# Ledger of designs, part 1: VH-VL binders against RNA polymerase II C-terminal domain phosphatase-like 3 (CPL3)

Scores and structures below are computed, not measured.

Target 1, 181 residues: RNA polymerase II C-terminal domain phosphatase-like 3 (CPL3), of Arabidopsis thaliana (Mouse-ear cress) (q8ll04r923to1103)
Amino acid sequence: FASQKLSLVLDIDHTLLNSAKFNEVESRHEEILRKKEEQDREKPYRHLFRFLHMGMWTKLRPGIWNFLEKASKLYELHLYTMGNKLYATEMAKLLDPKGVLFNGRVISKGDDGDPLDGDERVPKSKDLEGVMGMESSVVIIDDSVRVWPQHKMNLIAVERYLYFPCSRRQFGLLGPSLLEL
Structure headers, positions and changes below count from the first letter of each chain, unless a header shows other numbers; antibody chains are not in Kabat numbers.
F, E and O are the ipSAE of ESMFold2-Fast, ESMFold2 and OpenDDE, as the mean of both directions, binder to target and target to binder. V2 is 0.75 times the mean of E and O plus 0.25 times the DockQ between their complexes.
Where letters were taken out, [cut] stands.
Atom coordinates printed by the task and the answers are left out, and those that the model quotes come from them; centres of patches stay.

## First folded at step 1 (VH-VL)

Design a01 (framework fv_pritumumab)
Fold by ESMFold2-Fast, scan of step 1:
Structure a01 (fold): chain C 181 residues (1-181), chain A 125 residues (1-125), chain B 107 residues (1-107)
Amino acid sequence: as target 1 above (181 residues)
Amino acid sequence: EVQLLESGGDLVQPGGSLRLSCAASGFTFSSYAMSWVRQAPGKGLEWVSAISGSGGSTNYADSVKGRFTISRDNSQNTLYLQMNSLRVEDTAVYICARDSGTYEEPYSGSYFDYWGQGTLVTVSS
Amino acid sequence: DIQMTQSPSSLSASVGDRVTITCRASQGISNYLAWFQQKPGKAPKSLIYAASSLQSKVPTQFSGSGSGTDFTLTISSLQPEDFATYYCQQYNSYPLTFGGGTKVEIK
């Protein structure tokens, strides 16, 4: 009987990265982003991306590359997002360009049968449907406890990663963003 | 060595259809966004369409929107352009181009770093 | 759409000459500008990206400068293999747009 790795489920938005649509970025901040992206392009492990197809900027959490390398040795890595399949697929490729970390273990809202139809009042949530193994062998990293109502004991809540000013405003926060520091 | 090889260009009458192909080799095809660019005889370059690495996102020039469809088969390393309702103004050499990126990163939606030789499409009665 | 204007549309030069080609965007594109070289009957070849960054294996006689709306491609000492048409291209936003091209001809 071969031992399998424990499963680690990773939230994308505000956990591994932060994204902002082009139209959500003020012109003064776009000037800063363009300069930073130019400098970042010269680095072996990039953290700032401009996606023309998706119309957005994406900033990876500091330390992400080292974290994923170390975590992949201990855990079978899964990505989980309430976002759509296209977004999930592109972010998975961004985080795993060599295809060795996730091996197709990417769950988007559409993939788990959770596209919300009908009543808008029904809360959006995540579950472990689609993740192989026993619940006791799963660890979840997410910035939101609220989206995991049935699995709070499996959850490691991390500080929300908010790089863009519009993301701070989305969560009702005032003051400078990480971009502005 | 990165190579892009177009095929499918032909003479077609106005209102007709053609499907172009671009065979890619020498890189991880699925990690790169791809575009079609055209060049009318004796004229400059015009961007036609783009597709993301996964194939899930596409973009089109207004002149071809609703008539052309870009697609890709990552298992065959092939980019396609389905051209319908062709017009005389669509006469051009169609060139596939790779959006820049590293083999370690899918893409940033930047410039074209490699180009194919092109395939000639002539629309004439 | 962002309009890209190149000047001159053509020029005649001799081997060893310094050649300057300009490109102007109708709105600010920061440094999201690339330069391409195209020889008759051949595919374009990438020369410069991010306005001033030289592509791998491109000869050192090529350089780019500029930001915002005004950009320049310079060939410091024209070589026989440099006689070609040059295009600028913005990649700030869709649709992607090219300049009209500058044909560099022998005298």
Scores: ipSAE 0.000, ipTM 0.495, lowest interface PAE 12.0, mean pLDDT 80

Design a02 (framework fv_pritumumab)
Fold by ESMFold2-Fast, scan of step 1:
Structure a02 (fold): chain C 181 residues (1-181), chain A 124 residues (1-124), chain B 107 residues (1-107)
Amino acid sequence: as target 1 above (181 residues)
Amino acid sequence: EVQLLESGGDLVQPGGSLRLSCAASGFTFSDYAMSWVRQAPGKGLEWVSAISGSGDYTNYADSVKGRFTISRDNSQNTLYLQMNSLRVEDTAVYICAKDTSGWYEPDTSYFDYWGQGTLVTVSS
Amino acid sequence: DIQMTQSPSSLSASVGDRVTITCRASQDISNYLAWFQQKPGKAPKSLIYAASSLQSKVPTQFSGSGSGTDFTLTISSLQPEDFATYYCQQYDSYPYTFGGGTKVEIK
């Protein structure tokens, strides 16, 4: 007998972390990243990762480990990404190495659609399909209001976490990235 | 250097079929969404269809839905557009466009590179 | 569908002139707007994304501004190679939609 907790749906990209493909990182910045990653391995809580099998770098948002620990006591945590299943699975493992936070509650829009359906769509929005319970019991944390057209009242919009230069350029932002500082 | 080279444009009769190809090079093809955009003679640009990097997800303009099928072969770095039940109003230059959206962020997507186009003429 | 209204449809200008082209979306698209240049018989060339960010190697005479529903492309000092048709495009949602184009012609 346990009453279900309120659900907390967490966007991955630009909310909990920022990732960049190897081919998106300029050679000058890759040398900096390799040195930072070596230094990061010495810390009690790691924030910078190089994934050979994904061909990408991932930088976690500052304070993420404390946030997840506290949030997991109050909410049933869900991860939600527009990325594919491989990416979602690897990020879930990264954020939850003991397998106790998300318990398989990972939604990846990149694997939506029936291969036999003639009307598959490249996703541009998110919805609460796959999240159990009443809509009124769901809180969403995401950097983008646009991707939640039907659930704006449930949404807490956070400032985008943009660590890599390519990510800043995608959003049309001027000035140096956090990596360059 | 990113290159997109379209081929397959031809003169076809109404009701006919045609398959267009776009050969991509200079980037990791499977990481990026791709689109087809068309331009009728003397007219503006019209988006036709999009496909995700994996090829699993597609989207179509209402004017072509049910008649056109977008697909890709990531092992060959090639994008395709299968066009069936062609109409006179489908006459246009069909242009391949690379989207910046990868596997993780389709909502930041915009076109950064374009091909030269291939002409499709539908006439009796 | 989001409708993109572009004005003017055409304009005549001389080298060195300041040219302004406007684009209006039928609903709020934030800054998810791109500008493209197309010369006769050529493919479109990407100029601006995110309403105001210049694509790599695009000359500084080009600038974009606006957010929400109203957007502007400015060419501060028209060069001979800038005589072309210009298009705006929203990428907020599918279907992607383009403005009708603005033809910049020599006077």
Scores: ipSAE 0.006, ipTM 0.577, lowest interface PAE 10.1, mean pLDDT 83

Design a04 (framework fv_ustekinumab)
Fold by ESMFold2-Fast, scan of step 1:
Structure a04 (fold): chain C 181 residues (1-181), chain A 125 residues (1-125), chain B 107 residues (1-107)
Amino acid sequence: as target 1 above (181 residues)
Amino acid sequence: EVQLVQSGAEVKKPGESLKISCKGSGYSFTDYWLGWVRQMPGKGLDWIGIIYPGDSDTRYSPSFQGQVTMSVDKSITTAYLQWNSLKASDTAMYYCARHSEYDLPSGEYTYFDYWGQGTLVTVSS
Amino acid sequence: DIQMTQSPSSLSASVGDRVTITCRASQGISNYLAWYQQKPEKAPKSLIYAASSLQSGVPSRFSGSGSGTDFTLTISSLQPEDFATYYCQQYDSYPLTFGQGTKLEIK
């Protein structure tokens, strides 16, 4: 039943959501964000969150709630990030408030490995280590092809979701951000 | 930003087939349910059904099941409404409209947040 | 099917008037009700969802209220651009159903 489902591996940053630290947001944009977050609270669905304990804003990709509901019925969902375990855990809670979508299937690569081995390379690439099942039964959704060098045939590349102005600048993009539109 | 653009007006004879289109832009097409609504001349709105473009899952109104077929082509972000054999009683304005994102405990249905401009279909002998 | 009945079917009013349109469901639908505005020869536009929540960009003179079976759309100070037909729609259960419409006309 469950073990016969295809696995769907979802990248967090720039795929399902976009986050920005408080100190990366200009005062004028923070004013806009506070107003938008207040308006978002009135809606049946929420996409904009302010996390005081992590010092950041998080904006969910439009359509995410429909996507997750549909995907959860067809796939065994996994979250994958190069971020720290704490960040991954908090984002998993945000995307799965009822605790029924991911069931601990969260992979984070931000933490250091064995500190005594001087020849260790900090991993910059993603792989399917930690995902159960045959590779032919795995679909990956990510905004970056380059981080999956050994699994490009399993990958569905999506347009990078960049909501905050600082995120656009990080990727060298010109013009207004989605926040400014 | 979000835009639904429908195909142009059609004039057909009874018994002919027809396929009208609705092209979505400015949003993730595969992540929102898309609905079709009929409005007969001088009358109110009548729900036809909805389709989820991500997997082509459909829900038809009982009055329209077997009368029309909804489909999508994800590669061009376009939804279709099709008749195999038109009747004079099919004369109406047909709207496509996007359903809002689900976020309620029921999760089954929502309201329409954006509408296409409509396609006028006239069927006469 | 849930039948949606609007009252009145037509209403004449003047600019500046407070206008009230009602919608009744044949069975309880909680707050799963939306209101749409349709101007002549144009597509409907979303006004209100969840009985009382305004759509982004809708003027604050529009408000919705009600729960269960009785719902109201109010325009606090009617403007020239508000003359249109208004529809309620339930989304509590399948199949989705609309009211017959209320035509708001110039007095």
Scores: ipSAE 0.013, ipTM 0.632, lowest interface PAE 7.6, mean pLDDT 83

Design a06 (framework fv_nivolumab)
Fold by ESMFold2-Fast, scan of step 1:
Structure a06 (fold): chain C 181 residues (1-181), chain A 124 residues (1-124), chain B 107 residues (1-107)
Amino acid sequence: as target 1 above (181 residues)
Amino acid sequence: QVQLVESGGGVVQPGRSLRLDCKASGFTFSDYGMHWVRQAPGKGLEWVAVISYDGSNKYYADSVKGRFTISRDNSKNTLFLQMNSLRAEDTAVYYCARDQEYSDLPTGEYFDYWGQGTLVTVSS
Amino acid sequence: EIVLTQSPATLSLSPGERATLSCRASQSVSSYLAWYQQKPGQAPRLLIYDASNRATGIPARFSGSGSGTDFTLTISSLEPEDFAVYYCQQYSDWPYTFGQGTKVEIK
């Protein structure tokens, strides 16, 4: 049980980060990603990761490290995803390597299948079950309003973070991805 | 159970206007993006327009931009296509189509349900 | 726009025979490809989505394969009701485009 801080519920996919399976990345883009990942490893704050064991690339939203540091002082942080438990657990470890930001407050609603649920076209609903406190004391940050049918007044909708070309295609968007810029 | 029923088709002269309706039933209409797809007699399928679940985003094929307007009324489970400045090349059966089940995306993906179509004939 | 080219234009076969239909994209569409069946006077019906997944209620004799630019729809043993026009559609990029169709007709 934590103190009486306000709760901040954070969506993982397309809010804090964007992930793409190896088989969804074209060879030309993988060469670019490998170079960028090598450069990124030398930076104080890393944003691009290649997970061999999960078969995927993950790109963190710009400013994420500063945001999490400041938010953790004001809010009790929760991670929420429609992804499966393995994916949620690994992303929580990535964002919180010391185990001090989320303190086990990770909610996953996906099945035990593929770690990355690549089909965002079948939306499921989210609720605040498993989050302590009054609903009036909860703030939610998510890119989708439709997955929070009962809590739209608590929701701050953010622009989807789509870094990989395959992610833009999944949302039917025209033009180059952030990777291609 | 899911049904899409188009209406409003007919014979019109070039340069005139026509409005098509599509009535949806058997699902929560406001949760889905909707499309219009047409098919000229004896020809293949051509995508025309899409509208997001809440009506905030709309996209059109280049062949109809500036002439056609897609809209919806979620309280009446109805999709509309306002067709202005009609040309002979607009002659086709017009289908309304639902994107993937429960999609909240404005552009959808593939069309799991189609209406029966309504014929629009543009001739002098 | 991405152009989809279907071949052959017409495939003349007898019931019980195997049908193989091709759809080729002008640039990669990954696996974002669907197949539809259309009978005369009827609306199209979804058969396959994401290149290889059968839609609900579609018989096992229909299968899809391929990725990138080359895709196939296979009907393992034609039934009388399978003689129709088949269209592929990509949803990898806007505008969404359809192939010109392949007509499967009785010999």
Scores: ipSAE 0.000, ipTM 0.452, lowest interface PAE 14.2, mean pLDDT 80

Design a08 (framework fv_tixagevimab)
Fold by ESMFold2-Fast, scan of step 1:
Structure a08 (fold): chain C 181 residues (1-181), chain A 125 residues (1-125), chain B 109 residues (1-109)
Amino acid sequence: as target 1 above (181 residues)
Amino acid sequence: QMQLVQSGPEVKKPGTSVKVSCKASGFTFTDSAVQWVRQARGQRLEWIGWIVVGSGDTNYAQKFQERVTITRDMSTSTAYMELSSLRSEDTAVYYCATSGYDTSEYPGDYYMDVWGQGTMVTVSS
Amino acid sequence: EIVLTQSPGTLSLSPGERATLSCRASQSVDSSYLAWYQQKPGQAPRLLIYGASSRATGIPDRFSGSGSGTDFTLTISRLEPEDFAVYYCQQYDSSPWYTFGQGTKVEIK
């Protein structure tokens, strides 16, 4: 067997979804979110989730369900996050409840962390370790170019998906969040 | 190596404005965020706000939102904090601080590793 | 906003003794966003610990941080003369409203 599907590596945070911890959400926005979540719960494809066990809200990027459906037919899908294993596992379950899209192809760096080689200021980065196939057969979708220093030619950079006000402020952005619009 | 140097002490009358400068050296200024914190005599540290140097975007604590403006000058690697409508309770040492790291790509790394020496601002008669 | 309460307010110890400082948050703080600072009279604060347990560059190994949720601890295993100072905890948990504790003064007995 000489050839396999191309691999597609998908960043979770700010690419496929945006999450905010309960304590990051102002009381005025919490009330809005609760009403929106109740309404969203009745839709066939949900986009807003309240996870009691993780203490967080998660908002999926618009068009995500159609994107994953189409991408899964063309690519072998992988999830990649700098978040910890618990977060990665829960988000994978959310996006793939039947376990057929990613098939355990989930990479989390939060628990391990990248070694700093003695330099405390070296930024975190991602690599293709653990992804099968030649690098020329891999496509990456991520909101940050800087986390892929050696794979820029494989990267499709997307605009950060920032739904929650706290996420916008964390990136230093002015103006209302998508929640407030 | 990384260093922040602030402007000298200021004595101001109530109702006026003060502008404190913070000059960075020893790191890539454009990739960092500069935060401002104050401390009144014998009191806790109080966070004022920050600026992402590369974009010029700012965030301010609610208490200061209407009176504070944080800016930067890329050509001189200097950040500024201007506080208007000064009151006696604004008397404090004002500090600038930074992690020295690219916070725009790694949000949440807003711990303060490099500090300026502080600027005493006295608001009185 | 998250209120941080430090205890004790003052800790009187001799050089060589162990110091244990507490910081309690009014609501859960992700340990990744909890820092400890040391401040001596007339000086700017100095970062000791970030992310609840990571030592800043140049900080001696006698300083260690621990904790999660609402309870965080700074430990100095064996006090040196230069360690007598005021210590502040700070949360920077994904919110523009960052807050500091009121401080714990470690003073010589």
Scores: ipSAE 0.000, ipTM 0.482, lowest interface PAE 15.9, mean pLDDT 80

Design a09 (framework fv_gimsilumab)
Fold by ESMFold2-Fast, scan of step 1:
Structure a09 (fold): chain C 181 residues (1-181), chain A 126 residues (1-126), chain B 107 residues (1-107)
Amino acid sequence: as target 1 above (181 residues)
Amino acid sequence: EVQLVESGGGLVQPGGSLRLSCAASGFTFSSYWMHWLRQVPGKGPVWVSRINSDGSSTTYADSVRGRFTISRDNANNTLFLQMNSLRADDTALYFCARDLSTEYYEPGTSDAFDIWGQGTPVTVSS
Amino acid sequence: EIVLTQSPVTLSVSPGERVTLSCRASQSVSSNLAWYQQKLGQGPRLLIYGASTRATDIPARFSGSGSETEFTLTISSLQSEDFAVYYCQQYNNWPYTFGQGTKLEIK
């Protein structure tokens, strides 16, 4: 019998990858990153990128390429981020250069419906609006339980992927980052 | 109306302490990263300190690290700067400012200061 | 730290004139540069961020351009309320730094 794939909703930030703006990277780490990126360029499957046009470094989670290939055979893949549309679009392009894994199934909340100046701004949460299928057939992978207040039963919470020192500081963590290991 | 109002500045002797307050209104204070900046008349602003939305992460300029402590009270929409071991070169007008970054900070956003208070003057002099 | 040098330091102009203010960075800041307007007794007002994006409710006569180390703020037709001090700020590298300012005075 023909079977319908389950939907898999994937958080971008701190789940599939970690990004840091140039202004968040100390000069001492910049030299290390440049050397690591040069070495990474020689690999068939790259994990470290320097985006001059975005002013940003991006490090992909280890095993991501194999994960996406295998997951795409079992699930309809969706990307979901609290980031803006430009960031979401560039990351989707990075993860899926041929446009065959996500097929435009990318949801970004950073810009859409933003309040105007003078009005109260509230933090955004995630929901399954725009995801096709029954909610019981959806699996979510995200590092944050807090952004999914209505769908905790569908959520597989993963350890945050924090590669850059600034990302550890963002979450109030002390000690060395994965970059510094 | 989005507004930030600083208070607590004054005249203090070298080695003394002051606690600055910043009262926020017109927006969800607990969602925003907040900053303290200072300015000497006739010169540009100088960044002093930053605090994230829940207060768990703080960053300081090298010149004030170990002497100043930034904190926040989200229940009362107030930002604080505790200043200890004050020096003559800490004399300035002190501003609190709202970052464009919220608790859902994402790469690719601008680290600009979109809302500022009027400032509270601090003079460190014998 | 990155040093931002603004020019001119002071500019005397008449209403209706086109005004161009410059900001030079000691090293590349990509497009991560903001412009502020400050009037006496007030905190700075954000005009431009990302080198060229106007902040909300900023009049169209204000425009920003440039990248890397050379940036400009242009006021296409100066209004009486535009006489103020203007600062550039980089957020490409820590610590965040500001220029020394350009003062616009009525001629």
Scores: ipSAE 0.014, ipTM 0.559, lowest interface PAE 7.5, mean pLDDT 81

Design a10 (framework fv_gimsilumab)
Fold by ESMFold2-Fast, scan of step 1:
Structure a10 (fold): chain C 181 residues (1-181), chain A 125 residues (1-125), chain B 107 residues (1-107)
Amino acid sequence: as target 1 above (181 residues)
Amino acid sequence: EVQLVESGGGLVQPGGSLRLSCAASGFTFSDYWMHWLRQVPGKGPVWVSRINYDGSSTTYADSVRGRFTISRDNANNTLFLQMNSLRADDTALYFCARGPSYEDTWSPGSYFDYWGQGTPVTVSS
Amino acid sequence: EIVLTQSPVTLSVSPGERVTLSCRASQSVSSDLAWYQQKLGQGPRLLIYGASTRATDIPARFSGSGSETEFTLTISSLQSEDFAVYYCQQYDNWPLTFGQGTKLEIK
């Protein structure tokens, strides 16, 4: 567009961040995470969070803060997740604490209850029903092609961001996680 | 300069109600988690309640859950604590305190970088 | 709930002395521990968070150390304005809890 920004739709789980429930994290890794989180608190921009009220750890993708700042100047940013509304709302607040990046443009399709019930671990279809604008003016960033059956031509597939050991196991991957490196 | 000023404390009978206010200035109030804490003279502070930047999330200590309600008015930079069914053991000096911003500590666990002077609440039986 | 026990309860010291205050948690709080200074008639003042990070405008003579269940606040050379009650606070688990305090007094 000449007079307004194009829309950029961003998948949350395994694209912008990776989360693990407390009960999915082994004791030895919990000790490592607590030390890393304390060190991370001294940095200008944080990437590792412990959410007691949701019972989970969240690790942001490296470079996310710079990416979001630059993308917000070129695009109208939208968050999209198959997770439930509580999860989507909390992750939106984490990524945009002042409410200026997404401006309420958050789409969640999952059931309430467990915050991760509707995440990318459970295969479902996505569509652009909640996004304002024509299909041709939308760009999508997601780690999964299969969940966008109607919009494959608008999709930029990125490598899945898997930080926690439990996330690697869920995708049948061998070797150490990013946490273990 | 960050300032937090509490008001609304006083003497009340058991079973009564009080509404505390905290007037905030010197910072962008809507960017911060806010908390209420209380302290009995000669003892350490006790956490009472917290509220997030837009009021959509609140948490309470077990001892006050169901009786106290925390709320905020971001347009007027004011934090509130509605206290109902007051008990003798609610007698304390009540403080409002600022939690870290989301960019520094997006966590329900908090430490407090600024506190008010406190407003006294006495529940007399 | 996590119980924080501070020691000593009261410490009598002179200006210029090195002072060490302890805080013990009933279970691990990792490094999610803060220290506060409170003077009579005032609200608490944040000194240290994350067990060892000095808060803004806090003098270098204040330092924190420790992890898991054992934490220490050190004042390397006590000044006259440092006579106060000191509290530790954990924010690793809900509910948030404070220690009972250590009072620093003259002599």
Scores: ipSAE 0.005, ipTM 0.454, lowest interface PAE 14.2, mean pLDDT 80

Design a11 (framework fv_tarlatamab_arm2)
Fold by ESMFold2-Fast, scan of step 1:
Structure a11 (fold): chain C 181 residues (1-181), chain A 127 residues (1-127), chain B 109 residues (1-109)
Amino acid sequence: as target 1 above (181 residues)
Amino acid sequence: EVQLVESGGGLVQPGGSLKLSCAASGFTFSGSAMNWVRQAPGKGLEWVARIRSKANSYATYYADSVKDRFTISRDDSKNTAYLQMNNLKTEDTAVYYCTRDSSYEGEPYYDTGFDYWGQGTLVTVSS
Amino acid sequence: QTVVTQEPSLTVSPGGTVTLTCGSSTGAVTSGYYPNWVQQKPGQAPRGLIGSTSNKHSGTPARFSGSLLGGKAALTLSGVQPEDEAEYYCLLYYGGAWVFGGGTKLTVL
């Protein structure tokens, strides 16, 4: 019998990274971000990105590159987002520029509902449909317990990664963001 | 089957106060962000205020023209959103509409907004 | 302040094709602005047509489509009907807040 890897399902937003649209960022913070992004461009492993075509800033969670490298040796990695396919595809390319970590294992639920038709226009929960293997062989990392109502025993809840001031305000948090520190 | 019904409009003097209500039915109100949008006579639509769901900590947002005078709130147990309007000005005269948009963890990628609207309630600010 | 710009008025013949555009003072409109389109007929409440650039609301006729064109959001009507004569508003998302365009008055005939 052959050995099989366990599956690791990774949430994108507020777990592996935090994004903010250009128009969510105050001018004073944009000046800081542009300087930080310029400095970040010189690093071998980048953490701050400005996506002109998507109109957004994206900040990767500290330690993400080391985490993905080590996790890929133990698990079959999957990305799971409630974002749309375009966003999921761009983030997958960002996290896996060589195409060796996820191998097309990217699930985006933003296109799996009728977003403007009826009460369930925006998907409210995640499930393991589309993930190959037995439920008992899956580990999930996500910042939200609420979106996994039927799979709480498989879930490792992590602290939300909120880098941008607008993200902190959107979750009702007081005090300075990581960008402001 | 989705319905939004505004109420509480009327005639008020400059400097006065008024509280609008928006009663929702036919959908899971607690999961949706709610907005107030107004339209002055013969003018275009103007966004006024937004309140997000509990999942987004009931975060509130206001147009600069109403900031510090208006307060948006909600009562999920009654499926109702409110707009408390203080220090009203003649420029606040408008039909006030209630409308929903999505409220969700993992925003902003899912902001779809404005699929259903109420019939509006008229607010007239005049001496 | 942030300004969302639409054509003030457009005219199209019944059965024709017309495209309305929606631009932002902050730069090129991308999908990250979540462009929405709302229709309003005289004396009536507004009606949602399209959200998130191209997602149709329930009941929006097939002749309506949304897209991004030349750094702007676009609403296209193909095979315009007389009942499509109305004001059309776009709105764009700015960090929790929404901003409406000035509206386009579409005249059919």
Scores: ipSAE 0.000, ipTM 0.478, lowest interface PAE 13.9, mean pLDDT 81

